# VHH binders against Formyltetrahydrofolate deformylase 1, mitochondrial (PURU1): the designs that were tried, part 32

Target 1, 298 residues: Formyltetrahydrofolate deformylase 1, mitochondrial (PURU1), of Arabidopsis thaliana (Mouse-ear cress) (q93yq3)
Amino acid sequence: GESLDSSVSPVLIPGVHVFHCQDAVGIVAKLSDCIAAKGGNILGYDVFVPENNNVFYSRSEFIFDPVKWPRSQVDEDFQTIAQRYGALNSVVRVPSIDPKYKIALLLSKQDHCLVEMLHKWQDGKLPVDITCVISNHERASNTHVMRFLERHGIPYHYVSTTKENKREDDILELVKDTDFLVLARYMQILSGNFLKGYGKDVINIHHGLLPSFKGGYPAKQAFDAGVKLIGATSHFVTEELDSGPIIEQMVESVSHRDNLRSFVQKSEDLEKKCLTRAIKSYCELRVLPYGTNKTVVF
Key: E = the ipSAE of ESMFold2; O = the ipSAE of ESMFold2 at other seeds; V2 = 0.75 times the mean of E and O plus 0.25 times the DockQ between their complexes.

## First folded at step 18 (VHH; framework vhh_vobarilizumab_d1)

Design z04 (from y06 with T98E; at its last look DockQ between E and O 0.91; V2 from the best seeds 0.69)
Fold by ESMFold2 at other seeds, look of step 18:
Structure z04 (fold): chain B 298 residues (1-298), chain A 121 residues (1-121)
Amino acid sequence: as target 1 above (298 residues)
Amino acid sequence: EVQLVESGGGLVQPGGSLRLSCAASGFTFSDHAMAWYRQAPGKGRELVAGITESGWTSYAKSVKGRFTISRDNAKNTLYLQMNSLRPEDTAVYYCAAEGRRYGPFYRFDYWGQGTLVTVSS
C-alpha cells in the first residue's frame, strides 16, 4: 500500500502593513501587487498624501496564507519595496503571530478608565498584555478592581509619592519591559527626565477638547458655564503639558436636561471610550505621526 | 542636550567624491536610527539615506549605488560616502537623529546645522 499525502485546508490570517516614503507614481500599485502576487487579498487600503509635502502614507489590511507567505518573507518582500522607494518606514504586524504590545497602566484616584480597559482586555477587545498597574493611591484589597487584578495575575504597585519625591526612578524600573505606557487618569505630571529615561511612547487621556481647555478644567466648571458640547482627548505625552500629538477625540452633546451627575457620567463615558479606542488604534498601526505635531489616524 | 555637527562639505566637480561626517553627542548613539537629509535651494528637505540601530540601511532612488551611509558606534559618528557626484546633488546636507516616535515609524527630531555640498565644474 502506498501512502497518500494528507490534505490540509489553508487558514487565512490577517496582516497589516503601514508605509511612509517620498510621494511617487505607482506606490499603491507596487504594494498591492506584492500582496496579490503572494496570494493575499486586500480587505482595506487607506492612503494619505498631505498637501505640499511630497510624502506618502498608507495602511493596508489583508488576509494571507502563512504557509504560502511565511512571516519572515512578508517582512523581506515589503522591505524590498521600501528600498525601491528609499523608505525607512515600513512596518508589518500579523496579530495572530506577533507578540501583543506590553503596557503598564498608571492612575491616581479615579479608576473609570482602568475598569473599562480591564473589561475590554478580558473580553479580547483590547489587544495588549497588561504587565502591571501602578498608582500613587493605595486601594483596599477587597474592592472589585483589586480582586480582578489578583484573579488575572496583574500586579498592582502602590508607589507612594510626596511633593519632594515623585519616585519616577522606581516607576521606570517597574515599566522597563513595556512597549508603551498608558496614563489612565494619572494626575501627576511626568518630568522631562522621566520621559527621556523611558524613551518610548506614553499615551494620556484628557477631559476636554485639546488644544482648547488645557490643564484642569473640572466638569463642574463646564457644567456651570452651560456648555452644549463636552469632549475627551487622548494624546501622546510630551514635556509640554497637554500639547502632544492627538490620537483620538470624542464629543457629546449636553443640554439643560443634564444635571451635574449625568453631566459627569457623560464626561467619564467619553474619557474611557476615547482612551480605549486610542490604545486599540495605536496597536493596530492606525496612528502615524506627521508634521510637527499632527497624526494620521487611519 | 543632543548635538549633531556635520563636516566634510565643499565644492567638488561632477563625478567626484566627498565624505560627510556627523559627530553626535547627548544621547546613546548606538540605540538610535540616524539619517542624512538634504535640501536644495527652494525645495523641501528630502531623505537621502537612513540607517537603523541594527544597521539596516535605505537609500533614496536618486543616490542608490552612489552613496553609502555608515555608522561608527564607538566614535558616535555617522558617515555619508558620496561617489559619482552630479550637479543635482548640490544641497545642504543635514545629519538627523531619531527622537520620540509617536507610533510605529522612525521619526527624526534632532538636526544638525547642515554642511553645504556644491557639485559644479
Scores: ipSAE 0.599, ipTM 0.805, lowest interface PAE 1.4, mean pLDDT 89
Fold by ESMFold2, look of step 18:
Structure z04 (fold): chain B 298 residues (1-298), chain A 121 residues (1-121)
Amino acid sequence: as target 1 above (298 residues)
Amino acid sequence: EVQLVESGGGLVQPGGSLRLSCAASGFTFSDHAMAWYRQAPGKGRELVAGITESGWTSYAKSVKGRFTISRDNAKNTLYLQMNSLRPEDTAVYYCAAEGRRYGPFYRFDYWGQGTLVTVSS
């Protein structure tokens, strides 16, 4: 046959809405009707109402026609519902329109997390813009990671530190135009003054299952203790070491057949996967604060 | 270093008015969302009203139309104008300031000492 009718099908794009308020009857109905009334279609809907807190959390994924429902009108329509429920917390992201989160990666000597994140980023599987990599260790320009960074135009900043000077003001300047920071095995403790000066989220990877095995060298501790399960934890950074809200944890079985080297390698594999998933979940608005030190992760 | 100091509480008759103030210091006030919470005797703490850094406001259903939240960024002061007060509004009122979010939501980490509002005849 001949060419089809000149009518053009709309291009549908994905949107995400997250919401938090005091629990009440009818919240889901109102939120879903908002989407449906504009011709949007819900692809996923997650709700959490914790016991004993009288609060409501939700995350919806939907597709919509941005001609019929312009980006600014999406914000306004959900804001009207937020006002109906006395809520401050209503956030929309539309990944195809909204800018990607800008991040900086901080590390020390070990680069297994950096390498994994760079590969996932290159493959389009990590929805961020990487503004720079910062380390307190200098690296030779002929290494795989340094050639990768050069090829993609990602600056590497060597920031030489001493016990008396962590150079946090230099780091603050380097990261001022980022949305959040990722500590990909950065072995210096960020001070409370740094955290206040930065004022945005900082996400860390820890080589163990928090709250157990805090501190350095957890793989050796777990190996010596004869554990049958090892893990990694990604969490938000606070002034208290390894104590911030947990985003993601991963585990792997171990046995008497693992020596320290295989133990460490399994732990490193968990760390890189755990951190990558945590960053993706954060960027997709799946990580919501809950209680005093908990998260909802949809 | 963050300090929030409430004032303006007291005893008032039903139908009366009060204006609460919260003097803030130790942070860049204009960059932070602010809120008023209250806690009645034997009850949990609840959000009364919030105001963002850009001036957008939201109110609990029970106070909408009667209470007005506002901010003066030049004076680093948060206000709550409370009109048409009812006995149900009796509570300790707390000024709250935005802290770390840990995600996309406003989260209030900094609190004042509270100021008691009693509405009775």
Scores: ipSAE 0.644, ipTM 0.835, lowest interface PAE 1.3, mean pLDDT 89
ESMFold2 (binder alone), look of step 18: mean pLDDT 86; pTM 0.867

Design z05 (from y06 with S54K K61E; at its last fold request DockQ between E and O 0.99; V2 from the best seeds 0.75)
Fold by ESMFold2 at other seeds, look of step 19:
Structure z05 (fold): chain B 298 residues (1-298), chain A 121 residues (1-121)
Amino acid sequence: as target 1 above (298 residues)
Amino acid sequence: EVQLVESGGGLVQPGGSLRLSCAASGFTFSDHAMAWYRQAPGKGRELVAGITEKGWTSYAESVKGRFTISRDNAKNTLYLQMNSLRPEDTAVYYCAATGRRYGPFYRFDYWGQGTLVTVSS
């Protein structure tokens, strides 16, 4: 009499592992064996080894049974491999178990990026918790965006700013319980003291193709100049304006058939798509720092 | 203002030992990964050892088994115990702490002034 196993079929859940170390023979084999030994199945594996830099980057996506391979054991098993290769940079996320990233959204007048992000967030396509929205512009409570925020219990904070006082200590307090910040067309320059005081990542959207178009360039001026390409860049914020590591860039053609309104509409569409994709890539561990000011984006 | 101050460097004979310390201030020490880097004359800066906020450690292959990194969160101090020192360990040793990370990986933005370790007969 042996009993026949009556266990329920396992619910397999996705995991992501990212890794960086000095390049060596056999890293992929060791990492993939770790997953396979626990019955996990790799769905995707990306590797980047830059020429002449002797470093290794990888991102794996896999599915696994969390009863067979408990969440803490996943961390421990990958950390053992990290120690073998002298690496600190081994990170696992399991979206169905791990807490979502908490973010705050900062904006000024224009809300096209905020609206897009709120819609994607509502649809489950932006894997974050939005703790609050902060703006240096007041908005009427009867607008669609304000009603959306109220309906979902997302605070909106109006923080009146001047050139003499950016109210950065107030903003720091409002965002203290966040994992990163998103500047969704926040047109105030954050100081070095703010960035040091916050100490975590800040992601921005810029209306041009950096580094070629740093700073402001009003849409009307570009339209009047007859440009044939417009762009958007999402990047990490540093103390140097519009100079941080780039996460995502997008480009769109324009022509004489665009009037100013359609030109602006194309630019806004590009910005909202670019920022949304950048945030999603960040949350999925696709954005890895590389060199002094570059990224690997798997 | 983040401040990292190294001490404990000096002249030592091959086979000897030194213990480096790094006093940290201006941030919540226990929330940060810490590391020791070194730079030999004419060479680039290289990672020697690192320790995460959870206490996980990693070492460069050249120092495994000889060096031990540790942290005392109550004293806001990072240590490097250096045993069986060799002439090739001669370098300026830097304490480093994480800041903005630009993704999931540790990025060491804050640096001390360094402490010189010289290993010679």
Scores: ipSAE 0.680, ipTM 0.837, lowest interface PAE 1.0, mean pLDDT 89
Fold by ESMFold2, fold request of step 20:
Structure z05 (fold): chain B 298 residues (1-298), chain A 121 residues (1-121)
Amino acid sequence: as target 1 above (298 residues)
Amino acid sequence: EVQLVESGGGLVQPGGSLRLSCAASGFTFSDHAMAWYRQAPGKGRELVAGITEKGWTSYAESVKGRFTISRDNAKNTLYLQMNSLRPEDTAVYYCAATGRRYGPFYRFDYWGQGTLVTVSS
């Protein structure tokens, strides 16, 4: 008799594995054999071995049959290899099975980054669950963004702040069930106590090419100074302002032909694109910590 | 305030055993990866053993088969059972815990003050 196995076409789903250990002979061979032995097929493989550190980083993308290679077995098989190399850093994500990252978005007045992220999220191009949007600015319910949030059931929380009370305990409560935070032009400085209390990653967008121009460098000031190049930087937030590991940077030329309006629009376009790419790269496990303040971005 | 307090160090003869403990407070212990590092005189700090929040363990090659890392999430305590000790195991042993990760990998931001282990006859 025939089995049900013959009546079912395999459904192949994507998986991602990232790995970090001390460099050694044969790591790629072992990792790739793991995938191949289970019938998986590698679609992409990135490796970085720095010249002055004896460490190894990799990111693989593969497709596999989750009936042949169950999700928990994928973790176990890669962890066995990690143990062979004395490594703790072995992480698998399977986007079609694993829960999406849950995020909260914080912003102040300007919403160009929020709008871009909401559109990408609606189009299925940003693999997150947005738990809420938090702002220190109240918005009228009849605005396009507020109607969007209501239609999709995404809460908007207005948190009135002052220099004396940033309401950080209220924000901590609102975001306690998130995987990371996104500062989509949140113009309040998060305290060290907030960062320690939250204890998870916070990703920011800065309107310049860090480490240059830390802090405020308003668009009018840059425009009046006659700069020829503008940029945006997305980075992790640390206790030191605008100094955390950089995830993504983007640049654009400007010239005497730009007026203030076109200059500002170019800057805002860079910011929204830069932040969106940084968040997508983070969720796809492309952003790996490296050294004291660097990243590998595959 | 995050605190990691090691105990259990001391003088032991070669071939002996010792058990280190690390009492943790100020964070949700079960959500963090934990590790033991050691630093011998004149050398850098090196990973001895680590244990993830899911219980996966990893060991430096020099201690495999002799040391066992474990955790008790109910007591917020990390342990290192050290057997068949050798003079080269002499070091200050540090308890470490993860903090903010800046991506998917573990980053050990919190450190104890260390406990001295001396292996000599």
Scores: ipSAE 0.677, ipTM 0.843, lowest interface PAE 1.1, mean pLDDT 90
ESMFold2, look of step 18: ipSAE 0.671; ipTM 0.840
ESMFold2 (binder alone), look of step 18: mean pLDDT 86; pTM 0.877
ESMFold2 at other seeds, look of step 18: ipSAE 0.638; ipTM 0.807
ESMFold2, look of step 19: ipSAE 0.677; ipTM 0.838
ESMFold2 (binder alone), look of step 19: mean pLDDT 86; pTM 0.875
ESMFold2, fold request of step 20: ipSAE 0.640, 0.666; ipTM 0.824, 0.837
ESMFold2 (binder alone), fold request of step 20: mean pLDDT 87, 87, 87; pTM 0.879, 0.878, 0.879
ESMFold2 at other seeds, fold request of step 20: ipSAE 0.656, 0.655, 0.662; ipTM 0.828, 0.836, 0.839
ESMFold2, look of step 20: ipSAE 0.667; ipTM 0.832
ESMFold2 (binder alone), look of step 20: mean pLDDT 86; pTM 0.876
ESMFold2 at other seeds, look of step 20: ipSAE 0.664; ipTM 0.834

Design z06 (from y06 with T28D; at its last look DockQ between E and O 0.80; V2 from the best seeds 0.55)
Fold by ESMFold2 at other seeds, look of step 18:
Structure z06 (fold): chain B 298 residues (1-298), chain A 121 residues (1-121)
Amino acid sequence: as target 1 above (298 residues)
Amino acid sequence: EVQLVESGGGLVQPGGSLRLSCAASGFDFSDHAMAWYRQAPGKGRELVAGITESGWTSYAKSVKGRFTISRDNAKNTLYLQMNSLRPEDTAVYYCAATGRRYGPFYRFDYWGQGTLVTVSS
């Protein structure tokens, strides 16, 4: 029973459903039948059943008629299936109806990630609302990034920090109306108290392939050491530095043909692409927690 | 400091009942999803029942219809009413509470020390 009703010509909208429960026979069939019974059509379906864990993960993409299957009924119907399988984790997003995720961007001096995210956001390629940009570095109002922020009405908050006062309470107040936080090269370590007080996801970009190279590893040091492979890692922030669940990693070869300038360009390109892809995957419900410190990334 | 303290475990005959309690402190109880997990010796922890901040409940198939999870937000207490107990229910039962989420799903970051439930004649 996967047929659409051919007699109706409505505006169809996309939906995404993610699901996690103890593995059992028939889960995919039941979830798929739910969508089909309401006249929805599945465009994609991903399943992961990890070895030796007896758990089930899935992500479905479908289109449906919101007149025939109202948004609240979509939630109810999937919640009924979640009850059948003893699941707490059943989440639906409908991007054309549901509000975009609200984010704040934190950075220090380097702005290559911020600039890329702003351009992708302007082009409609990053499905978020940016509430503000926060930095521990002051920027002149005549710079390209500051003019961009002013033109689009995005506040920039300079929060001067010292080792004895990271001003985390001020930052918490600025980000209280956000769904998650993005560290776009923010070089201050967020404390356990900050992470507890914020209570929502924080996503970081790190230069290098974690778990290797935790902390800083300046590009010049890597260049002088003659590395042949560079990387970037985007991950969730935890109290232990650079140890949270990984969302996205990217790698690129370098060689003796790279001078310092081209080496830095490759490194910055990896970081901005890696972070942007991680944020997009997160917003599309592709990033699911798995095990102690792992993710499923559909 | 977040603290979860279980009580109510003990020895019970098959077919009997127990009520587990979990006293919670150090956080705003009503804002968090809560759960009971259990662990038999040599096995991993498994979800027994969960309850969201809005009161939505879920149960493992092995306990559905026999166990009831509930919460009293005024007393910061989580409960598990366990009826029709079977020898296979023997385990250490843990109270758990959510902390930070990683993505769209609940993650239980805070755990009690556990309370032993033994079902045997």
Scores: ipSAE 0.450, ipTM 0.718, lowest interface PAE 1.8, mean pLDDT 88
Fold by ESMFold2, look of step 18:
Structure z06 (fold): chain B 298 residues (1-298), chain A 121 residues (1-121)
Amino acid sequence: as target 1 above (298 residues)
Amino acid sequence: EVQLVESGGGLVQPGGSLRLSCAASGFDFSDHAMAWYRQAPGKGRELVAGITESGWTSYAKSVKGRFTISRDNAKNTLYLQMNSLRPEDTAVYYCAATGRRYGPFYRFDYWGQGTLVTVSS
């Protein structure tokens, strides 16, 4: 295969392929032969076959010459292999050619996750287009985050909500041109009707280690309870609160040496890192749901 | 309320043909991938054929060339034309539809009650 230097890669570009089918002999051989026959070079290859489920999951990363292997031919060649194995689930992304995922960010009062995502996005470390930010809290135009959004042309939509009217139809209209939705500390519960109407993925951040500690558990309460571990969980949203498939979890030790301020800071740091890592993994096709509520994260 | 109702099963001689239908309701049919699965007694369900919302099809190796999946979005109906039937095709055949997605893959969450196909003299 061809190597890629650390700063520049003329003529060769990266591609990612994810695949799911009934388990069978020879799948890896066929997938790798496809890439090699076109002069591509595999940089990484991950496989998972769940115990007692007779199914196959894989993710490959490769580099290739798009003149020798045009983008549409990449799709056709992997579709042919999918047909051979009776599979519907074959997805290719080529980040340098394919459009970035479009997302909307929803939040309530706390903005530590939003700020981290905006910084990573600005630095080119989060491969998305942010179409808008939606909040049920109005923010002063002279804050650093609001100036950042204005400078980059990212709309901020204040959607005033009450217990009687969550204004989910208004939110659906605002997010209609997105690939998935990110709840960056959005404290309103999305209804089943919203989730059905949106129909695409919704990714949340929770301030605890799910499935334990479902619902609200303010940092003060955890601090007073004397916990020794704190965590954060990023997961897919379902109709059942805090129960969707988990994408990423992070944990940190706490002790009697933490005061409330340091405890809260550690918790917020976990949340912003956990959510950002989950979104990046999702966009790189590393997150493959399986079973009723599990994921492979390659 | 998603509903999938299969019909068209029955007893047929080897070499014969059957056409299965699945009437779908309770969702926007054209936005969903659909599939036929089958289950022989004492065995797991297996995918027979699938068809995406855009019309792309895929078939189990054992049925390719003999079975044809199709969809009629105007009638909200999924079909399976089964030709050159063999005793090994004897099974309960299930219509399936995708539910809400999680990630890049199709996940079939909605199922019909099944229709029995028996291939025997």
Scores: ipSAE 0.482, ipTM 0.744, lowest interface PAE 1.8, mean pLDDT 88
ESMFold2 (binder alone), look of step 18: mean pLDDT 85; pTM 0.868

## First folded at step 19 (VHH; framework vhh_vobarilizumab_d1)

Design aa1 (from z05 with T98E; at its last look DockQ between E and O 0.69; V2 from the best seeds 0.57)
Fold by ESMFold2 at other seeds, look of step 19:
Structure aa1 (fold): chain B 298 residues (1-298), chain A 121 residues (1-121)
Amino acid sequence: as target 1 above (298 residues)
Amino acid sequence: EVQLVESGGGLVQPGGSLRLSCAASGFTFSDHAMAWYRQAPGKGRELVAGITEKGWTSYAESVKGRFTISRDNAKNTLYLQMNSLRPEDTAVYYCAAEGRRYGPFYRFDYWGQGTLVTVSS
C-alpha cells in the first residue's frame, strides 16, 4: 500500500547494546523490556554466563526509531538498568549516528594485511576511519598501496626504527587521536612504556596458532614440526609478547605436499582474513574480555 | 607511573561514618573510570562502587543507600563516603583506576595499597 503522509514514515536504524554485571534474576527481561517499551525490535540476542564466575555478559542487536528514542536517551535508559544491577558496563553503539572508530595501521615490510584492510574499508565492510598508516619501511610512491593511500587521503608515515631506537614517542604523537591501533604485521616489539603512554587497545596479527609457535618465525617451526594444521591469531597486545587475549583464530589444513613456501603463503592468506574479522568484531562490540586472558566473541 | 594512595580508614563503631580519599597521579584522571574495591580477611576483592569518566555511578547491593562514590577531577581525587557502617564492612579498601580495556568494558588494572576500615564495638 501507499504512504499518504511522509511524516509517518519512520527510518529505523540499528543499535547494539553490550552489558556485563553480576548474574541475577531477570536481567534479560529488563534489557528486552527497555528496548520494547521504546518501540524497538530485537533482531539478535546473545548471552554468556561462565560456569564459575557468577557474571553475566550479553549483546543485543535491535532496530529503533531515533526520533522516538533519541540517542542520548538510549544511553540513559540502559544506564538506569545497569545501576539496578550494580554495573558500570553498559555500552551502546548506533553505527549510523555514532562516530566510526578511528584507527591507525602499523606495519613493517609485508603489506598483505594492510592491502586487505584497505580494500574492505573501501568496500564499506570495515566500519572504521583510518587516520594514517605507519611503517618502519619506506615505500615507493608508485606502488599500488601507496597510490591507494594517496587517492583516499590517508597519510603514510615512514618512521625509521631499529631494535635500539623504536621511536615510540614519534609513533605516540602520530596516533594520539585514535580509538585503537592495529598492528598489521608490525614486527617491532612495542614497549610497556608505549602501551602505557597510548593507554588504549592495540590489536595484533600473529602468523601462527597461539599459544603454540610464539616468536618471529612460527611458519618454520610448524613446518619443522610436521603439523597438519596451520593458522593465524589476532589478539590484544600486552607487555608479554604474543600472550594477550585472543580475538580470532583461523586455520587451514596442510599436508606432506606443502613446502615451507606454501605454508607461508597459506598463513598470509589466513592472516589478512583473521585480522580483518577481528577488527570488524571489535568495532561491532562482539569482543568482550573475561577471566585472566580469555574473550567472549559473540 | 600510576599511583593511587588511599586514606581515611580507621576504627569505627557500628552505625558510624568514614570518608575515604584516594589521591591519583601518573595519568589523566578525568579520562578514566575509578572504583573502590574491598577485601575482607580470607575473601577475594569485591567491587564496592564505581564511577565513570562521565560521572555515572554504580554500587554493590550490600552498600546501596549507605555509601556514596564521588570524584573531583580538578584535584585528581576519588572519594567514598561510608555511612551506617556494619561489622560486615570491615575490610581493606582499595582505590582502583581503569587501565587498558581489551574491549568496550572498563577494567580496573591499577590498585592502591589499601586503607583498613574496621567496624567493631
Scores: ipSAE 0.584, ipTM 0.792, lowest interface PAE 1.4, mean pLDDT 89
Fold by ESMFold2, look of step 19:
Structure aa1 (fold): chain B 298 residues (1-298), chain A 121 residues (1-121)
Amino acid sequence: as target 1 above (298 residues)
Amino acid sequence: EVQLVESGGGLVQPGGSLRLSCAASGFTFSDHAMAWYRQAPGKGRELVAGITEKGWTSYAESVKGRFTISRDNAKNTLYLQMNSLRPEDTAVYYCAAEGRRYGPFYRFDYWGQGTLVTVSS
């Protein structure tokens, strides 16, 4: 807000545009001219052209005056350029105007990732709206997490599961109004039918460096094995366990000076940071899958 | 099981026309983006035209104004009307259907077997 009747300049707001098409002469020039012709200014521009694929990926970040370049016209102008280059993949977000992504958080027993995400969300540093939290574990109402959820009006849904019934139809109903799901240490494998029924992205956190260490690799086992490096991986969920495109990986050195307590703490810190960064990058349109199972992360 | 079956390919003289069809089954056709790709001998597969579930279309520059993509949701069929054909349009044409997206972009994960289009004098 500043008044247009004051001597203060109009408020400029950020916009983000991501684009994918077959590589061609002049794409960057045309996209940048679109922004400049409307009085916008580019603050950052990232391009990736994978070797031997003849395809083009870009992410531009710019500022603009929404009075001069209304939000709907931004869409129309970039869509016209997308059609010129035969592209289906042109997406604009304007964070100060556009609705935040709506997400649901799924977890089992351990809540270190949930707590970190709730903290970042409360501080305004995770750009989402959290519609609900779903768990296959019941929690007492007097716990810190449950009081936090109640205070902020975020529903907690206990969905009791068995090996014979994962209650996936109940979960689908609870999450039907979300843009994507976050598995914040949800230790049940989502079925192919769930993934097809949901039809949108599901992002997971894994306690290791994929593609190595698929499945479980508990911190004590790694500690007893004497590893010198630990990691965490956040990735898209596919029907094949722990095999989807990777969004973020983090590593930390460990040594003989770490006891089990410090080792576990380092592992949990990696997981919560890795997941939180992956979600933020996704919401900022920095994560662009390409190839068979790869991502560009601008 | 998702199935995409192309038909309508063949031999055509330059300047001629051809209409490709793709019969789709095994998914809710109206909810998915669809596309035509082609692969010329010795070249990579390239996007020819796409159409979203909302009906938005996009075309490769080399075919713009000559080719028209369309869909019939009642018949679960994707079409490509190809006019003013040129020898460089010679390729195997593939029907493609959107699978799951990862991130903001359409991904075409399901493919037909292809139908050969040959444009020759």
Scores: ipSAE 0.463, ipTM 0.698, lowest interface PAE 1.8, mean pLDDT 88
ESMFold2 (binder alone), look of step 19: mean pLDDT 86; pTM 0.865

